Miniprotein binders against b1l550. Designs and how they scored, part 162

Target 1, 279 residues: b1l550
Amino acid sequence: MRLPEELLERARDIHSEAPSHRIKLDRVGSFGLKVPVEFKGFLLLAEADVWVSLPEGRRGVDLSRQVEAIYELSNPPKDPFSLCREAAISLLEKLNYADSSGVSIRFDAPLQDGESLKYYGVEISSIASDEIINKIRVEILGMTACPCTAELIRAYKSSEIAATHTQRSLGILEVSTKAEHPDPDKLASIIERAMSSPLRTYTKRPDEGGLVIRSLSNARLAEDVVREMIHLFLEEFGHLPEDTHILAAVRSMESVHMHDIYAERSFSLDEIRKEISSH
Key: E = the ipSAE of ESMFold2; O = the ipSAE of OpenDDE; V2 = 0.75 times the mean of E and O plus 0.25 times the DockQ between their complexes.

## First folded at step 15 (miniprotein)

Design lc50
Fold by ESMFold2-Fast, scan of step 15:
Structure lc50 (fold): chain B 279 residues (1-279), chain A 95 residues (1-95)
Amino acid sequence: as target 1 above (279 residues)
Amino acid sequence: SPEYRKLLLEAFKLIYEAKKLLEEGNPEEALRLLEKAFELAQRAFELAEDDPRTRMALWLMAYIRRLQAEAYKKLGDLERAKELLEEARELAEEL
């Protein structure tokens, strides 16, 4: 049912009123929107959050304008990086009472894997104020093999056979920068190269045997993987602004334990370079 | 439905390969793959049982038409490119 339009002329503008308590809110918006995006030639259904800051003197945000803005900018579908940046800027311009705006977009990114596809997790954000900060988080599964058990078995049997347990490990790289979003495929590649071996969607027995042998020949602790991820990140993306912040992490789903092993390091580019230089 | 998902996945795979071919300077082979992708997207549209799936298939069809237009522009066929862009716009207007 549609209410008579004359009621709108009599109704107060609730959003523009003073609130009961003069408290600033950091993020007010529409969360969990479904939007199509084009990523590397794929059309994907992504999930988006859009928000703005709300000053202490204003009761509410016009949420319908936020939804309209992102849907209009998502038709035709465009790459999620441009969508994040353009929507964040547009929201800040259209809602002039806001000090900042933000957009986050989450999706599973396809990656070519032989004749098949595999997927990794991506979340990208843009936060606009008097500057733009771009964030990206990439998560991808790989395989690790335990070097400790391998050494123990070698010592016990006086054997050169490196038998050990293997498990799935989740690698995580998160980057916050004033530059453009890093290419998520390159971040995913860094994570996979740091692992004992990558995982695949489809393998035949000879290929599966090869992955296991590769993993066993390249046994790595979660701590080893995090350090290697940081090393590879600096090689590929060390040119980013010095105030770029990175989180590198691994969650190893240990096959011989009922719990996971987790290792992480957060740093700025300036911080990590000083640490490396200090020995 | 499983059939709807299979058709979309195959269309996405063809689009990915076609985009690589366009980047590599092979618009003729890209067009062949994009036409197959369009047929798959159209069949997915016919199988869509709810609004989100219908919208996804329509957007995919429109997107494929835009990629075909890009390929024809690279081949110097501006009239065919214009026709495909108008078809893409009509498909997007149903959204």
Scores: ipSAE 0.000, ipTM 0.139, lowest interface PAE 15.2, mean pLDDT 82

Design lc51
Fold by ESMFold2-Fast, scan of step 15:
Formats: structure tokens, C-alpha cells, sequence
Structure lc51 (fold): chain B 279 residues (1-279), chain A 95 residues (1-95)
């Protein structure tokens, strides 16, 4: 059932009314929208959030214009980076009372893994105001092996390959920049190379043994992984603007503990270069 | 200001379209859009009332000059590409 359009002439325009309290809101929008995107030859179902700032004198946001902004740009499906940036600008053009707009798009990115695929998490956003800031967060699971237990077992048994506990660890790289979004596959590669070993979707027993031996021979603390991620990031993305902000983090789901281990570092490119070059 | 924002966002839209044209092998059309983008970024620079807006406009101008250099490189005009890279470097040094 569709009500008559004539009812719009009799109804109050609630959104344009003064609010009960003159308080600015930072983010008001439509969250959890399902949007198809084209990513590196794959058609994927992504989840999107769209929002704008709301000034203290306006009661509400025109949510239908927000949905129109992203859906008009998503048909036919396009790459999520262009969709993110273009929708953020479209939101400001459609909703002129807003000081800023934002779009966030989340999806699981396929990554070739031998004859199969594995997936890593990607969240991108674009925030438009008197500037445009692009943000990308990549999360991928890998394996870490404890060097402390490895050393203790080596001392105990004089083994050539130290036995130790291994666990899944989640690596996180987040980049905020006025430049275009970094390639998420390169960010995922940095995370995996920093780990003791990558994880596989499918492994036969001989290959599984090889991954375990690789991890045991390359034992790393969560702190080691974060430092290596930062080092590899600077080698690959040192060309980004100096005010680019990065978060590097690892959450290790310790197999011998009831709790996780977490290590992180946030920095700007300008900050980290000065730190590394200092005496 | 509203005019600063309008100019900046319009320049970004032109830059993204120009980058697509460069990837598709149309550097001539990309240069046309990039020259428009540079004019808009320069006007935004003139309207900038504080350091953050000035830095954003300067960065954008330098970025556009680098993209123009890439386009001229694809056209085989290496001398013009080099001149544009030098202009981009000078703009970046003002940051």
C-alpha cells in the first residue's frame, strides 16, 4: 500500500523543524546498507554506512537523499574506492545544510591462495568537508609462534627445531590520508609477511607440516610483528603525504592463555621518520 | 567558506575523472580536465583563510602538477613533464 502523495502537503516537515535542544550531531545517517561492488574482477556484496553532520538548528536529516546518493552511484556496480569518494561528495551536494559527509564500505576481499581463495577484511571510508580524507583498514589472520617458549624448550631438549605454542593472530593496518586509498592487497601482503606464517583456506597434511615448521622457525612476539609491519609499510608506502596517519596492530589469540595479547602503534609519517632518524 | 569547499570538491571530481582517462590511454582529455582542476585548486588557495585550508589547496595543486607530468610523459613530451614535476616540487616545498 502506497499512501496518496497529497498527504505530503498536509504533513509537517519534521526534519526542517528546530530541535528540542540546540546540539550539533557529528554523524547522522543510514547504516548497514547492502551494496554490490566490483573488486578486482569479483562482484561482491558489501555493507555501507552513509552519514552527514547535522547542525544544531535542524531536527533531522533527509535519509532518502542519503540512500539515493549511494544507490545511484552503485548501479552498475563499480569499484568500492570510487563509490566511496563519489558518494561522499554527492551527499554534501544533496544535503547542503551539512558541514561534512562520510561513506564507509566494508567487504571481505578475495586473495588468491594456491588453487583456492582466502579472504581478508577491508573497510574503506571517505570523509568530505573542506577537505577529503580517505581511510582504509585491512585485517587478516596469520600465525605467530612464541619465541620465549621456543627458547625454553630448546634449552630443555637441545632440539634443532624449537617446539613452542602457535596461535592465530589478527594483523591490522589502518591508513588515513588525503591521497587515494592504498591498495588493500599490498596492505594484506605487508601484514602476512610480518607474521610467523600466513594461514591457508585449504591444506593437505605435508603442506600443513611445512606451514607449522615455517612458524616455529620464524617465532615472533606480537611486538615484533607490529614493528615489522611498520618497517614494511614504510618501504612500500613512504611516498604518501607526510601527514598520513597509520595504525599498526596485532591481536594474538594466545593458545596457552585465557586471554589475548595486543600490541599497537599509531603514528604519522612525519612523526615516525623523525623517530627513526633520531640518535 | 562555502565557496572554498565547492571549488575544492569540484577539483577532486575532475582529478578522479582525469586519472581514469590516464588509465584508459586518453592523456589529451586528462590534461584538459587537470588544467581545469588546477585553476579551481588555485582559486581555493586564494580563498583559504587558515593554514589547514592553505596546505590542502597547495597539496592539491602539487598533486595535479604530478598528474599532468604523467600525462605529458604518456604523450612523449618529456621536457614538459620535467617542467611540471619541478613546479610540483616547488609547490610541495611551500608546505
Amino acid sequence: as target 1 above (279 residues)
Amino acid sequence: SPEYRKLLLEAFKLIWEAKKLLEEGNPEEALRLLEKAFELAQRAFELAEDDPRTRMALWLMAYIRRLQAEAYKKLGDLERAKELLEEARELAEEL
Scores: ipSAE 0.329, ipTM 0.743, lowest interface PAE 3.9, mean pLDDT 86

Design lc52
Fold by ESMFold2-Fast, scan of step 15:
Structure lc52 (fold): chain B 279 residues (1-279), chain A 95 residues (1-95)
Amino acid sequence: as target 1 above (279 residues)
Amino acid sequence: SPEYRKLLLEAFKLLREAKKLLEEGNPEEALRLLEKAFELAQRAFELAEDDPRTRMALWLMAYIRRLQAEAYKKLGDLERAKELLEEARELAEEL
């Protein structure tokens, strides 16, 4: 049963009432919304979270207004970066009690892989207050090969190309900046180039053998991959504002262990330049 | 500053409305809103008390100038569009 809308004129405005406890909430919103986006010529179904801050004196947030904000801007579908920024700003305009707003949009991004496509994970956000902070996180799988076991097998077999274990490794780059979002394809490329080899959606037997040999000839520790990712990031994106913050990380799903190996480094551009220049 | 935030949010609101008008094929009305948006963004710039707020106001001013250039291109005024893109570049260079 759909109740008459005129009943709203007689009902209490619950959201504007005083709460049971005067506690500020950092994020209140609608999470897991399905939103179409246009990304590099593809129409994709993304998931979006939208939120605002809630002051200590207000009981609740108008959630229907949040959903209206993002859906008004997503029809017709547009690029997820503009959608993210514009929706965050729209939330602050529509919900005047909020000190801040945010939007996060998640999707699997297609990447050309020979005659096929492969996919990598993208999450973008914009957080609006008296300033706008843009954040992007890219995750892509690659292959690593263990140099330690390779060295032992080479010593044992006296072989030029040593056998070693290979595994899938997840590379992660996260960038937080007051500039526009970096191109996720370039971030994915940095991660793949730092790995022993990229992964493929489809390979024929000879191509598969070639990828394995490439990986074995380019054996890298998780620590090596993180350092290379940082080096390549600075070459491509060193022009970003000095207060830009980066997380570079690798999670190696070790084929010879029941556990993973993890390596990471967080830094600002200002911090990393001073560190590199001092050595 | 409450006044800085108010000006910035009003400028963003006008920018969004103008962008929709450009997509709908009404560049003349979009230009009217964009000029008002620029005026508000410039006032926010003058009230900015720190570097992040200053940069945000400059970014918004540059973005508005780029949208005005798109509107003039749609109207066939390529010389005015070029002038506005040059102003946007100068504002972006201050970031």
Scores: ipSAE 0.005, ipTM 0.364, lowest interface PAE 10.2, mean pLDDT 83

Design lc53
Fold by ESMFold2-Fast, scan of step 15:
Structure lc53 (fold): chain B 279 residues (1-279), chain A 95 residues (1-95)
Amino acid sequence: as target 1 above (279 residues)
Amino acid sequence: SPEYRKLLLEAFKLIREALKLLEEGNPEEALRLLEKAFELAQRAFELAEDDPRTRMALWLMAYIRRLQAEAYKKLGDLERAKELLEEARELAEEL
């Protein structure tokens, strides 16, 4: 059902009215939008959130203009990084009462896995104000093996390669920078290289045995994985601006416990360089 | 204000094309587009009527200089890349 257009001429502009309380809001917008993106040759359906800051004197935001801003930039589909940055800036230009704007885009990124594909999680954002801050979060599953149990079994069996419990572990790298978004494939590679072994979409028994042996021969604590991720990150991305902020984390889904193990470190490039050089 | 917005949108279009060219392994053409984008951003800076608009244009100019530095790194011209990173820092220092 369509209401007569004449009603729009008589209706109050609620959004431009004064609010009940003169309080600024940091993020007001349209969340959970479905947008197509082109990522490294793949057409993917991504989920997007778009928002703007709302000043203390304005009751609401123009939600229709937010949706228009991202959709006009997403047709034809383009890479999600450019879409994220351009939409954030477009929002700020279209909604002139806002002090800042932001866009987040989430998708599962395909990664070549032999003759098949596996997927890892990507969330990117761009926050525009008097500057633009780009953020990326990459999450990928790998395998870890417990070195403590391995050592106990080695002592018991007198074997050089000990049996131990293995589990899926989720590796996480978040980067917030004034530079462009880092390549998520490189972030995913860093995470997988820090693990005891990567996980596969499909394995035959001989290949599965190889992954298990690799994991057992490279047993690592969650704490070891985080430190290795930081080391590898600095080798690959140490050239980013010194005020770049990184979160490195791992969540180990312990196969012998009812709970998970979690380890993390947040730092700026300036902070970590000073810490490393002081030892 | 309409001219300011038009210049920023044109600059962003050129940046989009340049980023695609960098990904495709054509840093020479990317540099040509990025220099045009920088000229548009400078004109937007000149037309900025308030602090948020001025800071936005300055940020965009710094961003373009950083992208040009990345292109010169891909070309193996590390000295030119270093010069562009210094220009980007000087522009960011005005923020």
Scores: ipSAE 0.000, ipTM 0.221, lowest interface PAE 13.1, mean pLDDT 81

Design lc54
Fold by ESMFold2-Fast, scan of step 15:
Structure lc54 (fold): chain B 279 residues (1-279), chain A 95 residues (1-95)
Amino acid sequence: as target 1 above (279 residues)
Amino acid sequence: SPEYRKLLLEAFKLIREAYKLLEEGNPEEALRLLEKAFELAQRAFELAEDDPRTRMALWLMAYIRRLQAEAYKKLGDLERAKELLEEARELAEEL
């Protein structure tokens, strides 16, 4: 049922009114929107948040205009990076009282794994003002093997391949840049290559044995994984603007402990290059 | 840059006016305003002092081309709409 439009003539325009307190708000918007996106040949259901800044003199945001901004651009489905950027620009255009806008889109990205698929987490955002800042976070599971226990077992029993505990580890790369979003498949590849071995959705016992042996032969501390991720990132994405900010992290779900091990490093490209070149 | 920001805000104003015209069923007048908005975005592109502002101007130009495509669809000119969508894609990829 649609209410008569003449009611709008008598109703107060609450959003345009002065607020009870003249306080600016950084993010006001519609969160948890479901949007279809086209990602590398796949039609995926993503989750989106859209927001704008709200000035001190305005009570509320036109939420309908925010939903219009992203839905108009998502039909037909398009790549999530263009959708993110264009929706952020559209929000600034449609909501003239805002100083800044933002869009965040989250989805599980398919990655070809033999004849099957595995998935990794992607979250992208674009924040628009008189410039656009693009952010991407990629999370993917891999395997790590402990080199400390490996060395103790080798010393104790003298074997060619060290026996040690293995565990699932979550690798994280987050990039904030004024250039376009980096390719998430390349970020996922960097994370997997930094680990002792990748994980798979489907393995038969001989292939599973091979992954375990690979992991044991390539034992790495969480600290080793983070350093390798940074090294590989610089090889692939060192061309990004010098003020690009990166977070590299790993969370190792230690199989022999009730707790996790965590290692991280945040840096700008300018900062890390000066550090590496000096020492 | 104050001049760069002024051009972006003027372009945004014209886009909002054009969008209202499209909603009111006047795509021909909307196209006129959108072309002026595109010219302002191009001038912002020329005045951009760094890559982030250059990209903002390019993506704004792409956005305007997509709005022009919607206007041409309302006029029944599907071929011109497709051409404008391709221009928008090329502008978004220029850097």
Scores: ipSAE 0.000, ipTM 0.426, lowest interface PAE 10.8, mean pLDDT 83

Design lc55
Fold by ESMFold2-Fast, scan of step 15:
Structure lc55 (fold): chain B 279 residues (1-279), chain A 95 residues (1-95)
Amino acid sequence: as target 1 above (279 residues)
Amino acid sequence: SPEYRKLLLEAFKLIREAWKLLEEGNPEEALRLLEKAFELAQRAFELAEDDPRTRMALWLMAYIRRLQAEAYKKLGDLERAKELLEEARELAEEL
């Protein structure tokens, strides 16, 4: 039911009033919105968060204008990168009291896998203020094989292909840049190439055997995977601005342990180049 | 800078109006607004006091050039569209 419009004219504008405590808030917004996006020919249902900064002298945010900003730009569905940037800019235009705005969009991205599809996780953000910062996080599962156990079995059996335990490992690349968002398919490819082998959606017995042999022949520590991811990232994306920040990480779900192994490195492009050039 | 921010926000308003005009099939009016937006972004570039603000203004200038190229494509002027995409690429190379 709708209330009479006369009540809107008589009621106080609560959001424009002074708060009880004069404290700035960094992020106030609408979280968990369902938004359709078009990604590389696929129509996907994404989840979005939108927010703005709230100045110390204002009690609340006009949430209806936040929802309007993203939904207006998402009809018809468009690519999530343009939607993210354009919505963040629109929020600052619509909510002139805000010093900054942000939009995050999350979805599972399809990736061609032979005659089938597999999926990897993507989260993109754009944060607008006096500058725009674009962030992307890609997560994809792969396979790793333990080189330590492989070496022990090789010594015991003198085999050309050492037996060892294999496990699913989660690879993570996160990029924060003032340039446009990196292509998530390229980030996913970097992660998979750094692993002992990729995972498949469908595998017949001979193909499954081949994947296992590939993994065993390319045994890698979590630390090896992170270093290889960084190396491959620099080959593909070393042209990004020097102040671009990257997080590379691997979580190995060890099949022979009750716990996981985790390795990570965060760096700026300027920092890593200086480090590598010192050797 | 309050002046820098004001110029960027005005440019963003013009860009948003241009998006709507392009969607409505009015690329000629969109081009007029986008040229005004470019002028504002260029003035913001001149007022930028640090690298982050300079990069933001450059990014916005490149983005406006891409939108102008889309408008010219809708008008069937592929040569002018190509020229604008080349200008956008040159601006982006400074990021």
Scores: ipSAE 0.005, ipTM 0.242, lowest interface PAE 12.8, mean pLDDT 82

Design lc56 (at its last look DockQ between E and O 0.70; V2 from the best seeds 0.00; counts 0 for: pae E 1.9 > 1.5)
Fold by OpenDDE base, look of step 16:
Structure lc56 (fold): chain B 279 residues (1-279), chain A 95 residues (1-95)
Amino acid sequence: as target 1 above (279 residues)
Amino acid sequence: SPEYRKLLLEAFKLIREAKKLLEEGNPEEALRLLEKAFELAQRAFELAEDDPRTRMALWLMAYIRRLQAEAYKKLGDLERAKELLEEARELEEEL
């Protein structure tokens, strides 16, 4: 049933009405949109969240305009970093009643693993207000070997090769900065290098034994991994603004326990530099 | 594959042009472009061989069907629009 155009002109804009309760909302938008992006030459279907603030005097947000804003910018597909930033800005321009906007884009990032691809999780965000804050979260699985068990076994069997239990560990780096988004591949590399060994997609490689041996030779606690992540991050990204905020974390899926081990550190670049300089 | 990428990018181009035509009030020409875009997306789907790239092709096919439905609504063909929306829904269920 096509509504007569005349009726549409007469219909009240419900979204522009005063709400029953004059309360500002921080985020109103569409979550779980599917948007095309281009990442390292790959065309990927990403999930996107888009939102704006809603002033106390407005009942609702024009959600259609939000969706249009990101889709307009998504064709042709572009890098998710630019898409996030541009969409966040566009939202503020299109929805002039909003004082803040945000965009988050999530996808599995392809990473070359020999002749194959492995993937790591990426969430890229931009929040626009009086300033633009860019956020990136990278998650990648690696392997850790326990140094404590290795030491116990060494003490017991006097073995040169310390047998120990190994487990999958999820490394997380989250960076919030006023600068451009950090390179997610570099972040993923930092996480992998901080662990005992990386994971490989295909184990049929003669390299499986090598990975295990490497892991055993680089036995690390979850705490060690986090500290190493921070150290490597400072070496690679120490040039970022001092107010850049970082979360470094590891969730170790322990093979000898029914529970996971978790370690994290949240810090600004300024704070961590002061801490390191004091020792 | 380079061919897969080429097909998708060309489909996206046609979609941009079709959207412009829809805005200009030319739904008939928009539909012609959208049909071509759909064919390209379908070929891309076939080339993806059920890899993660299949999702992009499926999404694009569904998106095109939705745009076609919009064009048919503008033409007053609500029946065809409904059919296309259903097809879009079915494609989206595969994502």
Scores: ipSAE 0.429, ipTM 0.769, lowest interface PAE 1.0, mean pLDDT 89
Fold by ESMFold2, look of step 16:
Structure lc56 (fold): chain B 279 residues (1-279), chain A 95 residues (1-95)
Amino acid sequence: as target 1 above (279 residues)
Amino acid sequence: SPEYRKLLLEAFKLIREAKKLLEEGNPEEALRLLEKAFELAQRAFELAEDDPRTRMALWLMAYIRRLQAEAYKKLGDLERAKELLEEARELEEEL
């Protein structure tokens, strides 16, 4: 049953009233929206969250205007970074009682893998206030080979043939910056290059053997992978603003262990430069 | 595939045109465009080579069904609108 339109004229505007308890809220919004995006020529289904801050004197947010802000920009489908930034700005303009707004967009990004595609996880955010903060998180699987077990087996066999356990490892780079979002393919490349070997969607038996042999020759601790990720990140993105914040992490699904191994480091560019220059 | 992308882009174009027609009070013409859009999305679904592309096509099919339901409501065919909304929910459940 559709209510008569004249009732809208009689109803209180609950959202514009003051709340019983005057407490500001940091994020009020709509989460889990499905939105189409176009990433590097691919049309993909993304998941979006949209929010604004809510001042202590306002009871509620205009939720329909929030979803309109992103959906108006989503057809024709566009680049998710542009969508993210433009929607965050639009939210702050449309909901003028807020002092900040935010949009996050999550999608699986395609990456060429020989004749096939593989996908890696991307989540981007733009937070708008008197300035814009851009955040990106990239997650991609690779392969690691344990150097400790390799050394034990070498010592036991006293031979040139090395063996060790190999496993899937999830590499993570997260960047928060006032600059534009870093290119996710470059972040994914940094993560893969830090691993013992990339993880392939398809490989023939001779290539599979070669992949394993390469990983054994490039055995790395989870800690080594994190350090290498940081090194490679600084080479590619050391030009970003000094207050840029980074998290580099690896979660290794160790094949001989019941539990995962996790290593991480967070830092600002200013912080890491001071750390490196102290040596 | 290149055909997959072409089908989806045409479907999105027809959807934009149909939504404008619904706003203008022309649901019968909007339905003609939406039926074409659904056929294109369904062909894209059949061509999808992996899970992400399958999910994109499924979502679009469900989205079109919801727009068709809106159009039928404007025409007074509430039974058809209900059937389309039920189909949309089934498609969305597979996402």
Scores: ipSAE 0.563, ipTM 0.858, lowest interface PAE 1.9, mean pLDDT 87
Fold by ESMFold2-Fast, scan of step 15:
Structure lc56 (fold): chain B 279 residues (1-279), chain A 95 residues (1-95)
Amino acid sequence: as target 1 above (279 residues)
Amino acid sequence: SPEYRKLLLEAFKLIREAKKLLEEGNPEEALRLLEKAFELAQRAFELAEDDPRTRMALWLMAYIRRLQAEAYKKLGDLERAKELLEEARELEEEL
């Protein structure tokens, strides 16, 4: 149904009215928007959230302006880092009552795996105020193998290579920085190198046997994986500002249990360097 | 494939041109470009080799249908606009 424009012009401006209670809101926006992005030569459908802060004296946000801002910047599709940053800045320009804005973009990133592709999870955010804070989260599956069971079986069987149970493990690296977003492929690489082995999209029996043997000979606890991820991260990204904040985590989907094992560590670059150097 | 990417980029280009035509008050020419864009997106959908690329093409087909509906509304053809919005909704439900 269409309403006459004259009626709409005479209606109250609800968003500009005083609210029922004078309470500031941190994030008000449009969540779950579908937007196209260009990532390393691939055109992908991403999911975006856009928001602004709402002052205590204003009832609502013009959500149409938020949607317009991101779609104006999405054709032609551009890299999600530039889209995130530019959309967050645009929101503050269009909505002058807001003190801050944010954009978050989620998609499955392609990674070459032999002649096929595998995908890993990426979430990129930019939060704009008097400065811009960039955040990236990468999640990728790999394999771990239990060193405890491996040692027990090795002792029992006197074998050269210990047998043990293996399982899928989800590795997570999250970085928040005032610098540019780190390259997610490098973050994914760090996670995979910290694992017992990566997962493959397709493997024939001879290659499958080799991958399993590699995993068994490189058995690692979830705790081992997190520590290795942090070590590798510092080697690759130690140049980031000292106030950069990192979360490293792994969730091991234990094949011999009904539950998962989880290990994590949050830190700033300044904090972790002091900790490591004190030993 | 390289063909998949080229088809989508051409469709996006036609969409930009069609949106400009809609803003300038030329919905008939916009519809011509949007129909070409839909054909390109549909061909990309047929070439897609995995779920992420299938979803990209499918979303673009739905988006083009929504733009065509906007053009028909500007022409006063509300019934055709309704049909296109329903087709867009059906495509979007597959995402």
Scores: ipSAE 0.593, ipTM 0.868, lowest interface PAE 1.9, mean pLDDT 86
ESMFold2 (binder alone), look of step 16: mean pLDDT 88; pTM 0.891

Design lc57
Fold by ESMFold2-Fast, scan of step 15:
Structure lc57 (fold): chain B 279 residues (1-279), chain A 95 residues (1-95)
Amino acid sequence: as target 1 above (279 residues)
Amino acid sequence: SPEYRKLLLEAFKLIREAKKLLEEGNPEEALRLLEKAFELAQRAFELAEDDPRTRMALWLMAYIRRLQAEAYKKLGDLERAKELLEEARELAEEE
C-alpha cells in the first residue's frame, strides 16, 4: 500500500530538524547495497556502502538520494573504480549539507589459475571532499612454511629439505592514494609472490606434491612475507605520490597453534624511502 | 584555497538546478547551466595547487560532460552526445 503524496504536506521534515544532541557524525549512509559491476570482462555482483558526513545541526540524511546516486551510475554496469569515484562526487552534489562523501565497493575478483579461475577479495573506496582519496584493499590466501621447525628437523634428520608445518596465510595490501586506484591484480600478484607458495583452485597429486615441496624449499615467517610484500610493492608502485599510504599485513593460520600469528607494517612512500636509504 | 572550494560548491549548485530542469523537460536551459558549471570547474582546475585537487576538478569536469551528453541524447543529438562522452573519457583519464 502506497500512501498518498499529499500526506507529505502535513508531515514534519524529520531529516532537516535539529537533533536531540548537537553532535557531528562522520559517516551516515546506506550500507550493504547490491550493485552489478563490470571487472576485466566479467559481470560481477558487488556490495556497496555509500555515506556522507552529517553536520551537528541536522538530524538525518536523505538515504533515498544516496541510493539514487549509486543506482544512476551502476545501470548499465560499469567498472568499479569509475563507479566509486563518480558516485562519491554525485553524493556531494546531491547532498549539499555534507562536507565529505564516501563509497566502498566489495567483490571477489577472478584471477587466472591455470585453465580455471580462483578468486581474491577486493574493496575499492573513494572519499570525496575538496579532493578525492582513493583506497584499495586486496586480500588473498597463500601458503607459508615455518623455517624454525624446518631447521630443527633438518638438524635432527640431516635432510636437505626438512619437514615443517605449513598453513594457509592471508596476505593483505591496502593502498590509500590521491592518484588513481592501483591495479588489484598486480597487488594480488605481489602478495602471492611474497608467500612460500600460492594456493591453487585444483591440484592433482603430482602437482600438489610440487606445491608442497616449493613451500618447504621457500619457508618464510609472517615477518618475512610482510617485508617481501613491501619490497615488491616499491618495485611495482614506487611511482605513486610520496604521500601514498600503504598497509602490508599477513595473518598466518598456524597449524601447530590454537591461535593465529599476525604481522603488519603501515607507512607512507616518503617514510619508507627515508628508512631504507638511512641504513 | 578558499576560492577553489567556492568554485566547486557553486558548480555543484548549478548541476543540481540543471538536473531539475532536465526532469521538467527543459534540456536547453539545463545545458546552459551545465556549461556555466563546467566553466567554474575549469577555473577550479586552474586554481588547484596540488594533484588531488587537480584530479577532483578534472573528474568533476568529466561528470558535467556526461550530464551534458545525457541532455543532448534527450534532444536527439547523438553526435554531440558522443563528442561529450569522448571529452569526459579524456578528462577522467588525465594523469
Scores: ipSAE 0.242, ipTM 0.698, lowest interface PAE 4.5, mean pLDDT 85

